# Designs tried in a protein design chat: VH-VL binders against UPF0128 protein PH1314. Part 28

Target 1, 225 residues: UPF0128 protein PH1314, of Pyrococcus horikoshii (o59052)
Amino acid sequence: MIKMLEGYYIIENPGVVPAERRFRMKDLKAWGYDLHLGTIEGERAYFISKTGERHEGETYIFKGKEYHVSRTQKEIPENARLLARIIIERGNPYLEVWLEEEDVKFPLTKEDPRIILKRIWEKEKLNQLLKHVRAVGLTTDFYKDNVFTQGIPLPYEEYPPKVRRVLREVKDIHRDLTGFGRFVFQYFGEVDKMHNYRLYWTLPTLHLFDIDIANEVDKVLGMLD
Short names: E, the ipSAE of ESMFold2; O, the ipSAE of ESMFold2 at other seeds; V2, 0.75 times the mean of E and O plus 0.25 times the DockQ between their complexes.

## First folded at step 12 (VH-VL; framework fv_lutikizumab)

Design g03 (from f06 with light chain S28D A50D; at its last look DockQ between E and O 0.77; V2 from the best seeds 0.00; counts 0 for: pae E 6.4 > 2)
Fold by ESMFold2 at other seeds, look of step 12:
Structure g03 (fold): chain C 225 residues (1-225), chain A 122 residues (1-122), chain B 107 residues (1-107)
Amino acid sequence: as target 1 above (225 residues)
Amino acid sequence: EVQLVESGGGVVQPGRSLRLSCSASGFTFSDYYMSWVRQAPGKGLEWVAYISGRGSTIYYPDSVKGRFTISRDNSKNTLFLQMDSLRPEDTGVYFCARERGWDEGSEYFDLWGQGTPVTVSS
Amino acid sequence: DIQMTQSPSSLSASVGDRVTITCRASQDISNYLTWYQQTPGKAPKLLIYDASSLQSGVPSRFSGSGSGTDYTFTISSLQPEDIATYYCQQYYDIPWTFGQGTKLQIT
């Protein structure tokens, strides 16, 4: 959906923010974790550790419980799904991650999503996301102010080709990748080879844990640089 | 009858100026971005200039920047290319072209004129 | 600037043949690519946009494919009226640039 309001160009997809999402092993690795099969207090379980911190055959104590690593997984097991959701407790967001093997759930972690997102974005050099993130909850807000020359915003009909292409890429991200989003854009023109613009972009936080989606959002945020 | 018709081509000496015109008909001219594209004899195509519907957004390649000026008169449905300091390498057929898409992200050309020849030689 | 390289520069084929022309960009152009047909003495005519989308009124024997830096234009069954020079053009970033052209002739 496109709305034009008070010198702004707005792209919204009023879709559904999913309650949970399936992820791949590459996403878990990008979050900075290894997945292990082994035992916790002698009972068969899946669990995580920081990448490289624990090895096959290792036994260790964590938070008062004994862990034994039987096998470090290279891929998500064929009969299992890696799942995550964002929950809000006492006003604070948490990323809750688990592995579901058939009908059995194995909790993996519950952490502040801001910590994990910053880790991903630093490791993957997603500098636009790092620089422009403003708030993280069920949705994540980005704000970018690249205005160097004061002026009156241009109407959409006068946007240069590359600016119009940014708007199309945003619509495609909302439609094809996230299913939900709000993008608010204001363009003032190009002066000295520099585009002058402001943008606000709200996206589902859960989708930003998919490294391919995070890469696409970072790319679009930087298209006019 | 949707068409573009170029005029103003000719033979000129190096260093001189020439002004090309392109008359549009059969569509709302001011709604469309316009470009000039040239083709040297026996060679391929080279984009030369771009102008938005109201004329507030204009681009040139480095090969002509500072020498060529694109403009439009929407009241007369006419596109112009002022070519100053002409060089022998500016020789070719000059086409005006309409950008496809009165809508988003259509930066390619769906309507072309027949072209007007320009020869720059002593 | 983004350089567009077409292959082959010239090509001869018989009526009914499948014809393939390739276009390579010097960087990823994310499918922002058109194919034009230029018959002798005429202006270019748009055939395909967004790498694979067929322009209205263009016969279905024409098609495009590819991604990233490598793009392909195909005529599935060559017709006599297809004698022309074919150009690719990127519209990913200014300056808009064209391939050098592929001259298609019928044996």
Scores: ipSAE 0.095, ipTM 0.644, lowest interface PAE 6.1, mean pLDDT 89
Fold by ESMFold2, look of step 12:
Structure g03 (fold): chain C 225 residues (1-225), chain A 122 residues (1-122), chain B 107 residues (1-107)
Amino acid sequence: as target 1 above (225 residues)
Amino acid sequence: EVQLVESGGGVVQPGRSLRLSCSASGFTFSDYYMSWVRQAPGKGLEWVAYISGRGSTIYYPDSVKGRFTISRDNSKNTLFLQMDSLRPEDTGVYFCARERGWDEGSEYFDLWGQGTPVTVSS
Amino acid sequence: DIQMTQSPSSLSASVGDRVTITCRASQDISNYLTWYQQTPGKAPKLLIYDASSLQSGVPSRFSGSGSGTDYTFTISSLQPEDIATYYCQQYYDIPWTFGQGTKLQIT
């Protein structure tokens, strides 16, 4: 949905922020983990470790429990799903990740999403996300202030072609990729080949753990550079 | 009917000026972004100028910047191109063109006039 | 500026032939590419936008494909009325630029 206010352009899709989401092996690898099948205290389990930290046949102690790696997985098992959700506990966000094999759930990790997102974005060189993130909870807020010459804001009807294309890309991301989003934009014109604008962009945090979605958001944030 | 009609072309000497007009009909002119595109004899197309619906956003390529001025009079449904300090390389057919639609954020041209010839020679 | 290199410069084909024209951009233009048809003595006509989307009223024998820097325009079965010069245009960034054109003739 597009709403015009005096001096602002707002793109929002009021859809549902999902409680949980399925992910692929490529996402888990981007998060920096290997997936293992083995045992925890002698009982069959799936579990993770940092990429390259643990190997097939290894037995180790972690947080007071004995782990044995039988096989390091190359893909998510055919009969399983990699799932995650964002939860808020005592005002703090956590990413909970588990593997569901049939109807059996294997907890994999519970981590501060800010730490994992920063690690992903640094590794993948998603510099716009790194530079402009302001808050991470159930949703993630980005703020970009690129105003060098503050004049009277232009109405949408007067935006230059590339600016209008950015707004179309945002609309497509909300519709096709995230289902929910709010983008608030103010444009002051182009001076010395520099676009003068402010933006605030709210997206569901869980979707930013999908590396393809994160890449697309980073690209759009940088389109007016 | 929906159309664009150019006028004002002709033969002029180098260093002189011409003013082209483009008359629009059959659509709400002020809602649309407009351009001029030229075509030298036997050559391809070259974008020359761009103006937003109310005229607050204007662009030119370096080849004509400072010599050409695009403008519009929305009360008369007319687009203009003032061409000063004309050079032989400005010779060609000049088309006015309308951007597809402002609400789609697309800058390709879905409506063209039939063109007006401009010849710059001594 | 983004330069558009169109190939071939001219092409002769028979009615019913499959015709292919290519357009290469000097940088990634993210499918912001249009194909125009221009018959002699007339204005250009929009055929394809967004690299592959067919404009309303354009026959289905026309198609476009490609991504990044490399784009292709195809006429699946050439008709006599398709004799024209064809241009690609990028609309990724100002200044907007066109390919040099491909003149299509029937043998």
Scores: ipSAE 0.088, ipTM 0.633, lowest interface PAE 6.4, mean pLDDT 90
ESMFold2 (binder alone), look of step 12: mean pLDDT 91; pTM 0.925

Design g04 (from f06 with heavy chain K65E; at its last look DockQ between E and O 0.01; V2 from the best seeds 0.00; counts 0 for: pae E 11.6 > 2, placed apart)
Fold by ESMFold2, look of step 12:
Structure g04 (fold): chain C 225 residues (1-225), chain A 122 residues (1-122), chain B 107 residues (1-107)
Amino acid sequence: as target 1 above (225 residues)
Amino acid sequence: EVQLVESGGGVVQPGRSLRLSCSASGFTFSDYYMSWVRQAPGKGLEWVAYISGRGSTIYYPDSVEGRFTISRDNSKNTLFLQMDSLRPEDTGVYFCARERGWDEGSEYFDLWGQGTPVTVSS
Amino acid sequence: DIQMTQSPSSLSASVGDRVTITCRASQSISNYLTWYQQTPGKAPKLLIYAASSLQSGVPSRFSGSGSGTDYTFTISSLQPEDIATYYCQQYYDIPWTFGQGTKLQIT
């Protein structure tokens, strides 16, 4: 859904924020984790460790329990799904991650999503996301103010083609990648080859843990730079 | 060299199908929106299909919508046009065209292939 | 759809002449207009974009001007190699549309 207001261009896919999402091994690796099959206190389990921290055949104590690594997985097992959700506890967001094997759930981690997102974005050099993130909860808000001269926002019919292309890319992301989003945009023109604009972008936090989606959002945030 | 090369044109009967290909080289293909533009014999130019760099945004004019399908394979730097239910009016030379890159904000065609002829006749 | 109308449809001129071709849009296109040159049997070649900006490598005898709905393409001193059909195209909104073309002949 696209709406025009005085001085604003709004691109909105107004669905609901997804409760949980399936992820790939590529994503788990980008989050900075290895997936292991082994035992916890002698019982068969899947669990994670930081990349490179634990190895096949290793036995260690973590939070008072004995872990043994039988196999470090190279892929998510065919009969399993890597799942995650964002939960809010007393106003604070947490990323819960688990592996589900035929309705048996193996908890993997529960961590502040901001810590993991910062790790991903720093490792992948997603500088627009790092610089412009303002809030992280069930949704993540970005704000970018690239206005160097005061002025009156231009109406849409005066947007140059490059700016209109940015708006189409945002629509593409909302429709094809995230299913939900709100993008609020003001354009003030080009002065000395510099675009003057302001934007707010609200996206589902859970989708930003998909490294391919994070890359696309970062690319779009920088398109007018 | 930066270039586009079309292939797959030919002579077909009305109602039949034809698949055109366009090979790109010398530039980062996935960064560019691509189009097909056709030219009937002795006539002007007509845009017939448009696809975004990711391949997710696609447009057609009414004259071909429902009959033509544009697609791309970014791993092979190749653009395609599947033309179904062909009509004599689809006869012409089909050009693959590159829109200027996303970072320059242009929707005009700065690079064209040589064209591949398509004839639809009984 | 935005209709593009070129005038004239054909034109004959002598080497050294100033040649002018016009293109009129059915609505304002805010200078999002290109001019292409197409020699017989070849692909179109971009000459002018943004109504007045010369593409790299294009001779300075070619120029473009105009605003709103009315645009003009000029060859300041016609050369023999300029024999071609010339097309305008708007890139303001989808569908992209072209003028019908102007066939330029010399002598």
Scores: ipSAE 0.000, ipTM 0.497, lowest interface PAE 11.6, mean pLDDT 88
Fold by ESMFold2 at other seeds, look of step 12:
Formats: sequence, structure tokens, C-alpha cells
Structure g04 (fold): chain C 225 residues (1-225), chain A 122 residues (1-122), chain B 107 residues (1-107)
Amino acid sequence: as target 1 above (225 residues)
Amino acid sequence: EVQLVESGGGVVQPGRSLRLSCSASGFTFSDYYMSWVRQAPGKGLEWVAYISGRGSTIYYPDSVEGRFTISRDNSKNTLFLQMDSLRPEDTGVYFCARERGWDEGSEYFDLWGQGTPVTVSS
Amino acid sequence: DIQMTQSPSSLSASVGDRVTITCRASQSISNYLTWYQQTPGKAPKLLIYAASSLQSGVPSRFSGSGSGTDYTFTISSLQPEDIATYYCQQYYDIPWTFGQGTKLQIT
């Protein structure tokens, strides 16, 4: 899974980007939503609202339909799964989220993933993700350029210990958390106690909606700062 | 036989210089990072210099930064420590040490020389 | 700099005793910790790396454990040849730093 070229260190896991992924209540809450059980036009349904916007017992009109909140869920229901996927429509990415209770699907939202990711990253103080994201689609690209020297990149055999640790953490993320990823790295040495490096990191966008994975990626992006 | 042998230690006055050597044998010297570690009389161990296999990455602690220079000659399998502006606090036995390797989690010292004594006194 | 504090500074025990030495780091070092043995008049020898991994050729009576900031080195049954000073060292970040040492003596 490691491709080594002169002046570059490439960590690639060519696994499968999942079409859909299961998520936990903590992820939905991090996205900024409450999950409700109630009715839509009198029919039993699950639906979401922004955190704190709607309360148990409330009846309201949204987009021409009557919603009634019977219960705000503390956890995903026992026989249900919270699922999401990234779709591309007319060149634009969307996060589709639904709850699947046995074989019945309850659509929850379809939103621009960039809006939701920014909201998550701001709320959770994931500043490396905020600062270094460059593109969001089926995959998300991060680019970080922290080069202050005019030298050429060092071969990986010359990397200092902390840099080698970053590379191990990236391998672990690809192997254990995302199953897919591409990390392209150049290291130019340490000048005035500052690491001089450049990196490009491509990860599946869907996995970045898992708050634990987002935290790990943010931590690794900042390890050499 | 895989070994490291230090030489060049001695007794010198404060403010003078001394150059230590470490001869390596039984392994591919240029593949390994090397360090110097010292031990004052009756005291513990202190790391004092670090150099990558090809010499592109070099580190020192603050206590010797600007006074000590680590270098290596891979064609002669030899590590050097140039010690300038020596102080009484630099007195001790100086060991050369090999980092086990550069793969995952191997940044520790798996081979040590027997040491060369350095005394800095008036 | 990451400071390493060993306890005890010295210890006397009998042949066959279980001996335990602890090492505390000033911050988490994520198991990047070694234990070295230094017999009098000799260079240090690596015993344990990665907190718990035994170096090749080291007797199985030596072991290590711990995580985060707190690490433990154990000799399960002390032997006469184990008279030495024992050092922990972190290799998490430069500068590499050692504990002050634990001098082990046989009674």
C-alpha cells in the first residue's frame, strides 16, 4: 500500500468507496439535527429538525405538510439504521440521509455536504479540516503547504521520527477507518524548528461525516505544526 | 560481529575542542541513524546528537547546540562528534548508538559502543 | 522536552523476587518507550521496546507494560546477573530523554 517515488511518499489504499454508510446518533447530532418520531400528514414517520428547533408535542407546517412530534429520539431505534450516501446531480454533490426501519425508508434530508461538513468542523473545532479542505465530491481533498525553504524534498529514508509517525498514522487511518485513501507527501526538512512539508490527502467524503474519523484526520493534519 | 567502537576521548581544558570517532562494522552503516549519548560520572544518560543515514537530518539538544557538530563518513563506516567550547559539564563517557531502523516504531537504540571517556577540567 | 521520572531510584531484592520499576512521562508518549540495562562499567543494552516488546535474545523473565504516561518494567524472578542500573527512555519526540535510572542490587 506504499508507493515510493524520488522526493515523494505516497500512501494509497485502493479499497472501495462505499455507496452508503451507517451512522450513529452522535453523528446526526454533530451534523446539527434532532431525530423525531411522529406523523407527517397523519402517517407515522421519522423526520429531523435542526437541533432545538422543534419539541415533543409540537405540531407545525413545513413545506405544505403537517408534522407532529410525538417523541424526540435519544438513540437510533433498535430495529433501524441511520444511513447516508453522497450523490452527484448536475455536477453538485448532495448528502442524502434516511432512516431504514426494516425495509421501510424514511427520508430525512438532502443537503449540500459542504454546508454540513463546515457546520460540523466549526462546532467541533476541527480547524485543520476547515483550513485545508480544497474540494468536496464523492471524495474530499485536503491540501497543506507548509514550505518555507527553497530546498528540494528529502528522501523518506531521511525523515525525522515525528514525520515517520505521521505516515504511520495515515496508514492506520486508511487501513482501519476509511478503507480507501490517497496521501501524497513531500518533506523538505526542519528549518528554525519548523517542519517544511507539503501534503495532499484524498479521503471518501462519506467517512468524514463520522465524527470520530473526522477528529482523527484533523489530528493527523496538525501533527507537524 | 556487529559492533560500534568509540575513540578520541581524553582530558582537555575548558574552552578547548575534541573530536570523537565511532567505527561501525558488521552492518550497512548508511542505512542507520546514529546518535551520541553521554553519561556523566555517577549519573544517568543524556542524548547529545542525532544524524540520519545520509546526514540530511541532524538534531542537538539545547545544552550542546552550537558547540557540538555530528557528522559521518559512510565510505569509512565512521561517525564523528566535533566538540567545541568544551565545559566541565561535558565531562563523561560518550557512547555512539544506532537506531534499530527506520520502519514503524523502530526509533530506539538497539546497538551501543563501549564508550570513550572525556574529561574537561582545569 | 518530555521528562521521564523513574521510581524507585534504587532497589535491593533477593534472587527469585519479582522486581518492579516504574517510569512516568510528563506527557503521553503512546507506548514509544524503551527499557535499557546497564551493567557496571558497560554500555547500555536494549531489553524492551514499544513499552512491551521483548528484544531478541533477552530472557523472558523481563517484561514491560503500561500506556499513556505510566509504564512498568518487571523482572519476574530476579537472577544474580540482573545486577545493573535500568533506564527508561522515550522515543516519542526529540530530544530523546531518559529516566534518571534505577540501581538494582542483590541482598
Scores: ipSAE 0.172, ipTM 0.660, lowest interface PAE 5.4, mean pLDDT 90
ESMFold2 (binder alone), look of step 12: mean pLDDT 91; pTM 0.926

Design g05 (from f06 with light chain S30Y; at its last look DockQ between E and O 0.78; V2 from the best seeds 0.00; counts 0 for: pae O 6.8 > 2)
Fold by ESMFold2 at other seeds, look of step 12:
Formats: C-alpha cells, structure tokens, sequence
Structure g05 (fold): chain C 225 residues (1-225), chain A 122 residues (1-122), chain B 107 residues (1-107)
C-alpha cells in the first residue's frame, strides 16, 4: 500500500510478521556460529559455538556439560532445517534457534536478538543498519535524518528518479521479502548534490536475520547518500 | 500524433546566448519529466538538463551548470533551454527527450525530437 | 559520474549474422540500462530498457542481457535496416551517461 499524508509518503504492507522462519548455513555463519555434530554428555546432538572457537575432535565444558565435537558441518544436514523465532518474555525479545533433523529438535541458542543483529551487521559491514537502528522487538525500527536544508516537502510526482527508485525498492522488499513493513518518508529536495530527507522504516526482526534481506535493506537505506 | 519538435538552434559566437524551444503534442505534457540531450559533431550523446513534470526538480551536469537553464510552460506544452555563456564545445545537435518521471517503470527516454543544430564558432 | 564503456567502437557484419555489443559500467547499475538505435539523420530510438526488456514494436531479433556492471546487446539475425549507431545508457544515477556508441555496418 502507498499513501500520501500531509507531506509524507508512506509505503505500508499490512501482511503478517512471521512467527517462525527457516534459515540457511550462510545465515548461521553470518550470526557468528559454527554448527557441530557430536555429543553432549555422551548423547548425539547438534550444537553451536562461536565461529572458530571449537574444532573437530575437541572436548570441552560449557555451562556444566561436556561437549565433544565429532564434525563441524559445512552445510545444514540434508534432512534437517535450521529454524528460528522471536519471542517476548517479560518485555524482552529473544531469538530462539534450533535444528530440526527429521522429527528431532536440537535447541541451539536463545539470545538477545540485538546482540546477534549487531554481530551480523558488523561482520557484513552493513553500516546503514548499524547507524540507523532505533529499536528491536518483534519488529525493528530504523530512523534516518539526512536533512541539511529543510523546506516544504515535495510531492511524489516531483521526486527525482533515484528517490522514486528507492521507494520502489522499499515496496518490493515489503512485497517480496518481508511480507510486512512500514516506510514513512519525507523528501525536501537536492541541494549541493545532497538529498534532504527523513525516513522511518519498520520491518519484521526475524527477516533481518536473513543476510540477503539485511543486505538489501542496508543498500536501500544508503541509496541516496 | 505523439511528437516533440525542437526549434531555436543556430550559429552564435562564443559568450553569447541562445534559447531553444521544444513543442510537445499528442500526450499529457505535465505528466512527463523532460530532458535535453546533445550530440557533438561525430560524437556520442550527452545529457545536459532535466526537469520534473511541475518543474520543481531540476538537474544539470557540471559541464553546463550555471550556464544553462531548463524550464517549461505546461499551459503551452513547451520545454525550454536557455543557454548562456556559450562555448565552442557546446556545439552539437540538441534533442528534447521525454521520460515518464513519476509513473513506476518510466525512467528512460521513450520519445525524442528530431533535434535542432547549435553551432558556437568565432 | 558512472562511466559507460562500450565495445566495440565499430563493427562490420553480414546480413543474417549474430551481432553482439557489450557495455560496462564503472559501478553496479542494477539493470537500469537502455539500448538505443540511431540511424543517420534521425533521433535515437529506444530498443531495450531495464537491460533486457523489449520496447513495444521492436523486432524480436533484438535482445539484451547482463547484470551488475556487464551488459550485452544482441541482434540475432542482422537485417539491412539495422545499419545504425547503437548506444547504451545507464539511468541508475544522475548524471545520465551514455556509452560512446558502436557503429554497425553491413559487409
């Protein structure tokens, strides 16, 4: 949905924030983890460690339990799925991650999503996301103020081509990648080769753990720089 | 008939001014962003000015900025290019070109005039 | 400015030949690229937009492909009326910039 309101241009898709999502090995690696097959207290399990921290053949103690690494996985096992969800407990968001191999679930981690998102964004050099994030919960809010010369906002029909392309990219992200989103935009014109604008962008937090989606959002946030 | 017709070209001395016009017909002129594109003798194409449908968004490349002024009169379906402080390197054929600027998927030049020649020579 | 480098500068081919022209941008332009045909004494004519989309009324022997910085224009079976100069242009960012052109001649 596209709506003009009092000098704002609003792109809103009222779709569904996903409760649970499948992810790839590249996403887990971007989150900063290795996936291992081995044993926990002698029982076969999948588990994670920080990238490079544990090696094949290693035995170690973590939170009072003995872990043995039999194999560090290069890909998600053929008959398995890497899954995650965002839950809110006592007002705090958590990312729960597990591997489901056939019908068996192996819990991997439950962590503050803000810690993992920052790790992803730093590792992947997603500087727009780092600089402009304002809040993280079931949705994540971004705010960017790039106004150096302010005046009366321009109507959409007068936007430069590159600005109109940014809005199309946002619409496509909402439709094709996230299913839900709200983008609120004001454009004041280009002065001295600098675009003058403000934006608020709300997206489902769970989708930002997909490195390809995060990269596209970062790209769009920086398109007018 | 959908068309663009340029006029106002000629031979002028360096440092002088020239005003080009482009008459549009067969379409709703104010719906379209417009540009001027030039072609030096025996050379390729160079974009030189851009104006939004209502005229509030205007761009120039550095080569003409401060010397050229694009404008439009939507009541007369006419695009203008005021060229001041002309230089020999401004010599070429000047085309007006249409871009559907605010409609999604319309950011390319889909209609061109036949061009008007401009020669800047002492 | 995004520089567009077009190759070759000129090309001769026979009727019925497959002709290929390439265009390289100095940065990614995300398929915001057009191909124009300019016959002598006439204005440029749009053939391809969005790197690969045919403009309405353009013969199907014309096609475009590519991504990122590297784009290709193809005439599958050259016809006598295809004698022209062909230009690529990016419309990703202002200033709009053109390749230097490829002059196509028939042997």
Amino acid sequence: as target 1 above (225 residues)
Amino acid sequence: EVQLVESGGGVVQPGRSLRLSCSASGFTFSDYYMSWVRQAPGKGLEWVAYISGRGSTIYYPDSVKGRFTISRDNSKNTLFLQMDSLRPEDTGVYFCARERGWDEGSEYFDLWGQGTPVTVSS
Amino acid sequence: DIQMTQSPSSLSASVGDRVTITCRASQSIYNYLTWYQQTPGKAPKLLIYAASSLQSGVPSRFSGSGSGTDYTFTISSLQPEDIATYYCQQYYDIPWTFGQGTKLQIT
Scores: ipSAE 0.037, ipTM 0.597, lowest interface PAE 6.8, mean pLDDT 89
Fold by ESMFold2, look of step 12:
Structure g05 (fold): chain C 225 residues (1-225), chain A 122 residues (1-122), chain B 107 residues (1-107)
Amino acid sequence: as target 1 above (225 residues)
Amino acid sequence: EVQLVESGGGVVQPGRSLRLSCSASGFTFSDYYMSWVRQAPGKGLEWVAYISGRGSTIYYPDSVKGRFTISRDNSKNTLFLQMDSLRPEDTGVYFCARERGWDEGSEYFDLWGQGTPVTVSS
Amino acid sequence: DIQMTQSPSSLSASVGDRVTITCRASQSIYNYLTWYQQTPGKAPKLLIYAASSLQSGVPSRFSGSGSGTDYTFTISSLQPEDIATYYCQQYYDIPWTFGQGTKLQIT
C-alpha cells in the first residue's frame, strides 16, 4: 500500500500484528541461548541457558529448582515449535518464549524485549537499529533524521533511483516479511552528495526477533548513507 | 505512434558546442524520466545524462559532467542535450531513451529513439 | 560506480544452438538488470528486465537468470534473425552502466 500525502511518501500495510510467531534455532542462538532437553525437579522438560553456560550431563540449581541437562539440542525437534509473543503488562512489554512439543508447552523465558533486542543488535552489529530505535512495545518505532540543510520536500515523482530502491525494499519487507508496517518518508534532495531525508518506520516487534528480518531492516535503514 | 526522434547532430570541431533535441509523441512525456545514451563508432553504450519528469533531479557521469546539460520542455514534448567543450571522444551516435517512469521496478529503458550522429573532428 | 563485465566479447554459433552470455557486476545489483539486443544500424531493443522478466513481444527462446552479482542471458535455440550485439545494463544505481557487449554471429 502506497499513500501520497503532501510532502510525504507513506508505505503502509495495515494488517493485524500477529499474536505469536514461530522461530528457528538460528533465532534462539542469535538471542544468546542454548536449548536443552532434560529434567526440572525430575520431570522431563525443555529449558534454556545462556550459550555455552551449561553442558550435557550437568546438574545445577537455578531459582530453587534442580535442572539436569540430558542433551543440548542442535535444532528445534521435528515434532516441536519454538514460539514467542509480546505481551503488555501495565505498559511494560515482555517477550514470552516457549517450546510446544505436540500439545505440551515448555516455558523457556519471559524477558523485557528491549534487553534481548539490544543484545542481538550489538552482537550482530546492527548499528542502524541501535542508533535509530525510539520505542519498543507491541510495535517498534524507528526514526532517522538525515536532513542537513533547509529545503522543501520533493514529490515522489522526482525521487532519484537510489531513493526509489529504498522505498521498494520497504514495500517488499512489509509484503514479504512482516505483513504489517508503516513507513513515513520525506525526501529533500541531494546536497553535497548527501541525501537529505527523514523517515519514521513502525514494525511489529515480534518480527524483529527473526534475525533475517532484523538484518534486512538494518540494511534498508542505511541504504542512503 | 509511441516514438522518440532525435535531431541536431552533425560535424563540429573540438571545443565547439552542439545542441541535440529529442521529440516525443504518443505518450504523456512529463510522466517519464529521460536519458541520453551514446555509442562511439564500433563501441558499446554509455549513459551520459538523466532527467526526472519535472526536471528537478538531474545526473551525469564524470565523463561529461560540467560540459553537458540535459533539459526538457514538457509543453513541447521535447528533450534537449546541450554539449559544450566537445572533445573527439564525444563522437558517436546519441540516443534519447525513456525510463518507464517512477513505477516500482520499472526504472529501465523501454523506448529508444533511432539516434543522431555527432562527429567531433579537427 | 558499478562495473559490468560481460563475456564473451564475441561468439559464433550454429542455428539451433543454445547460446549463453554472462554478465558480472562489481557489487550486488539485486536483479536490477536488463538485457538489450542491438541489430546493426539500429537502436537497442529491450529484451529482459528485472534479470528474468521477458518484455512483451519478445520471443520465448530468450531468457535471463541470476542474482547478486552474476547474471546470464540465454537463447534456447538460435535463429538467423538473432545476429546482433547483446548488452547487459544495471539500473540499480547511478551512473547507469552497460557491459561491453557480446557480438553474436552465426556460423
Scores: ipSAE 0.241, ipTM 0.655, lowest interface PAE 4.6, mean pLDDT 90
ESMFold2 (binder alone), look of step 12: mean pLDDT 91; pTM 0.927

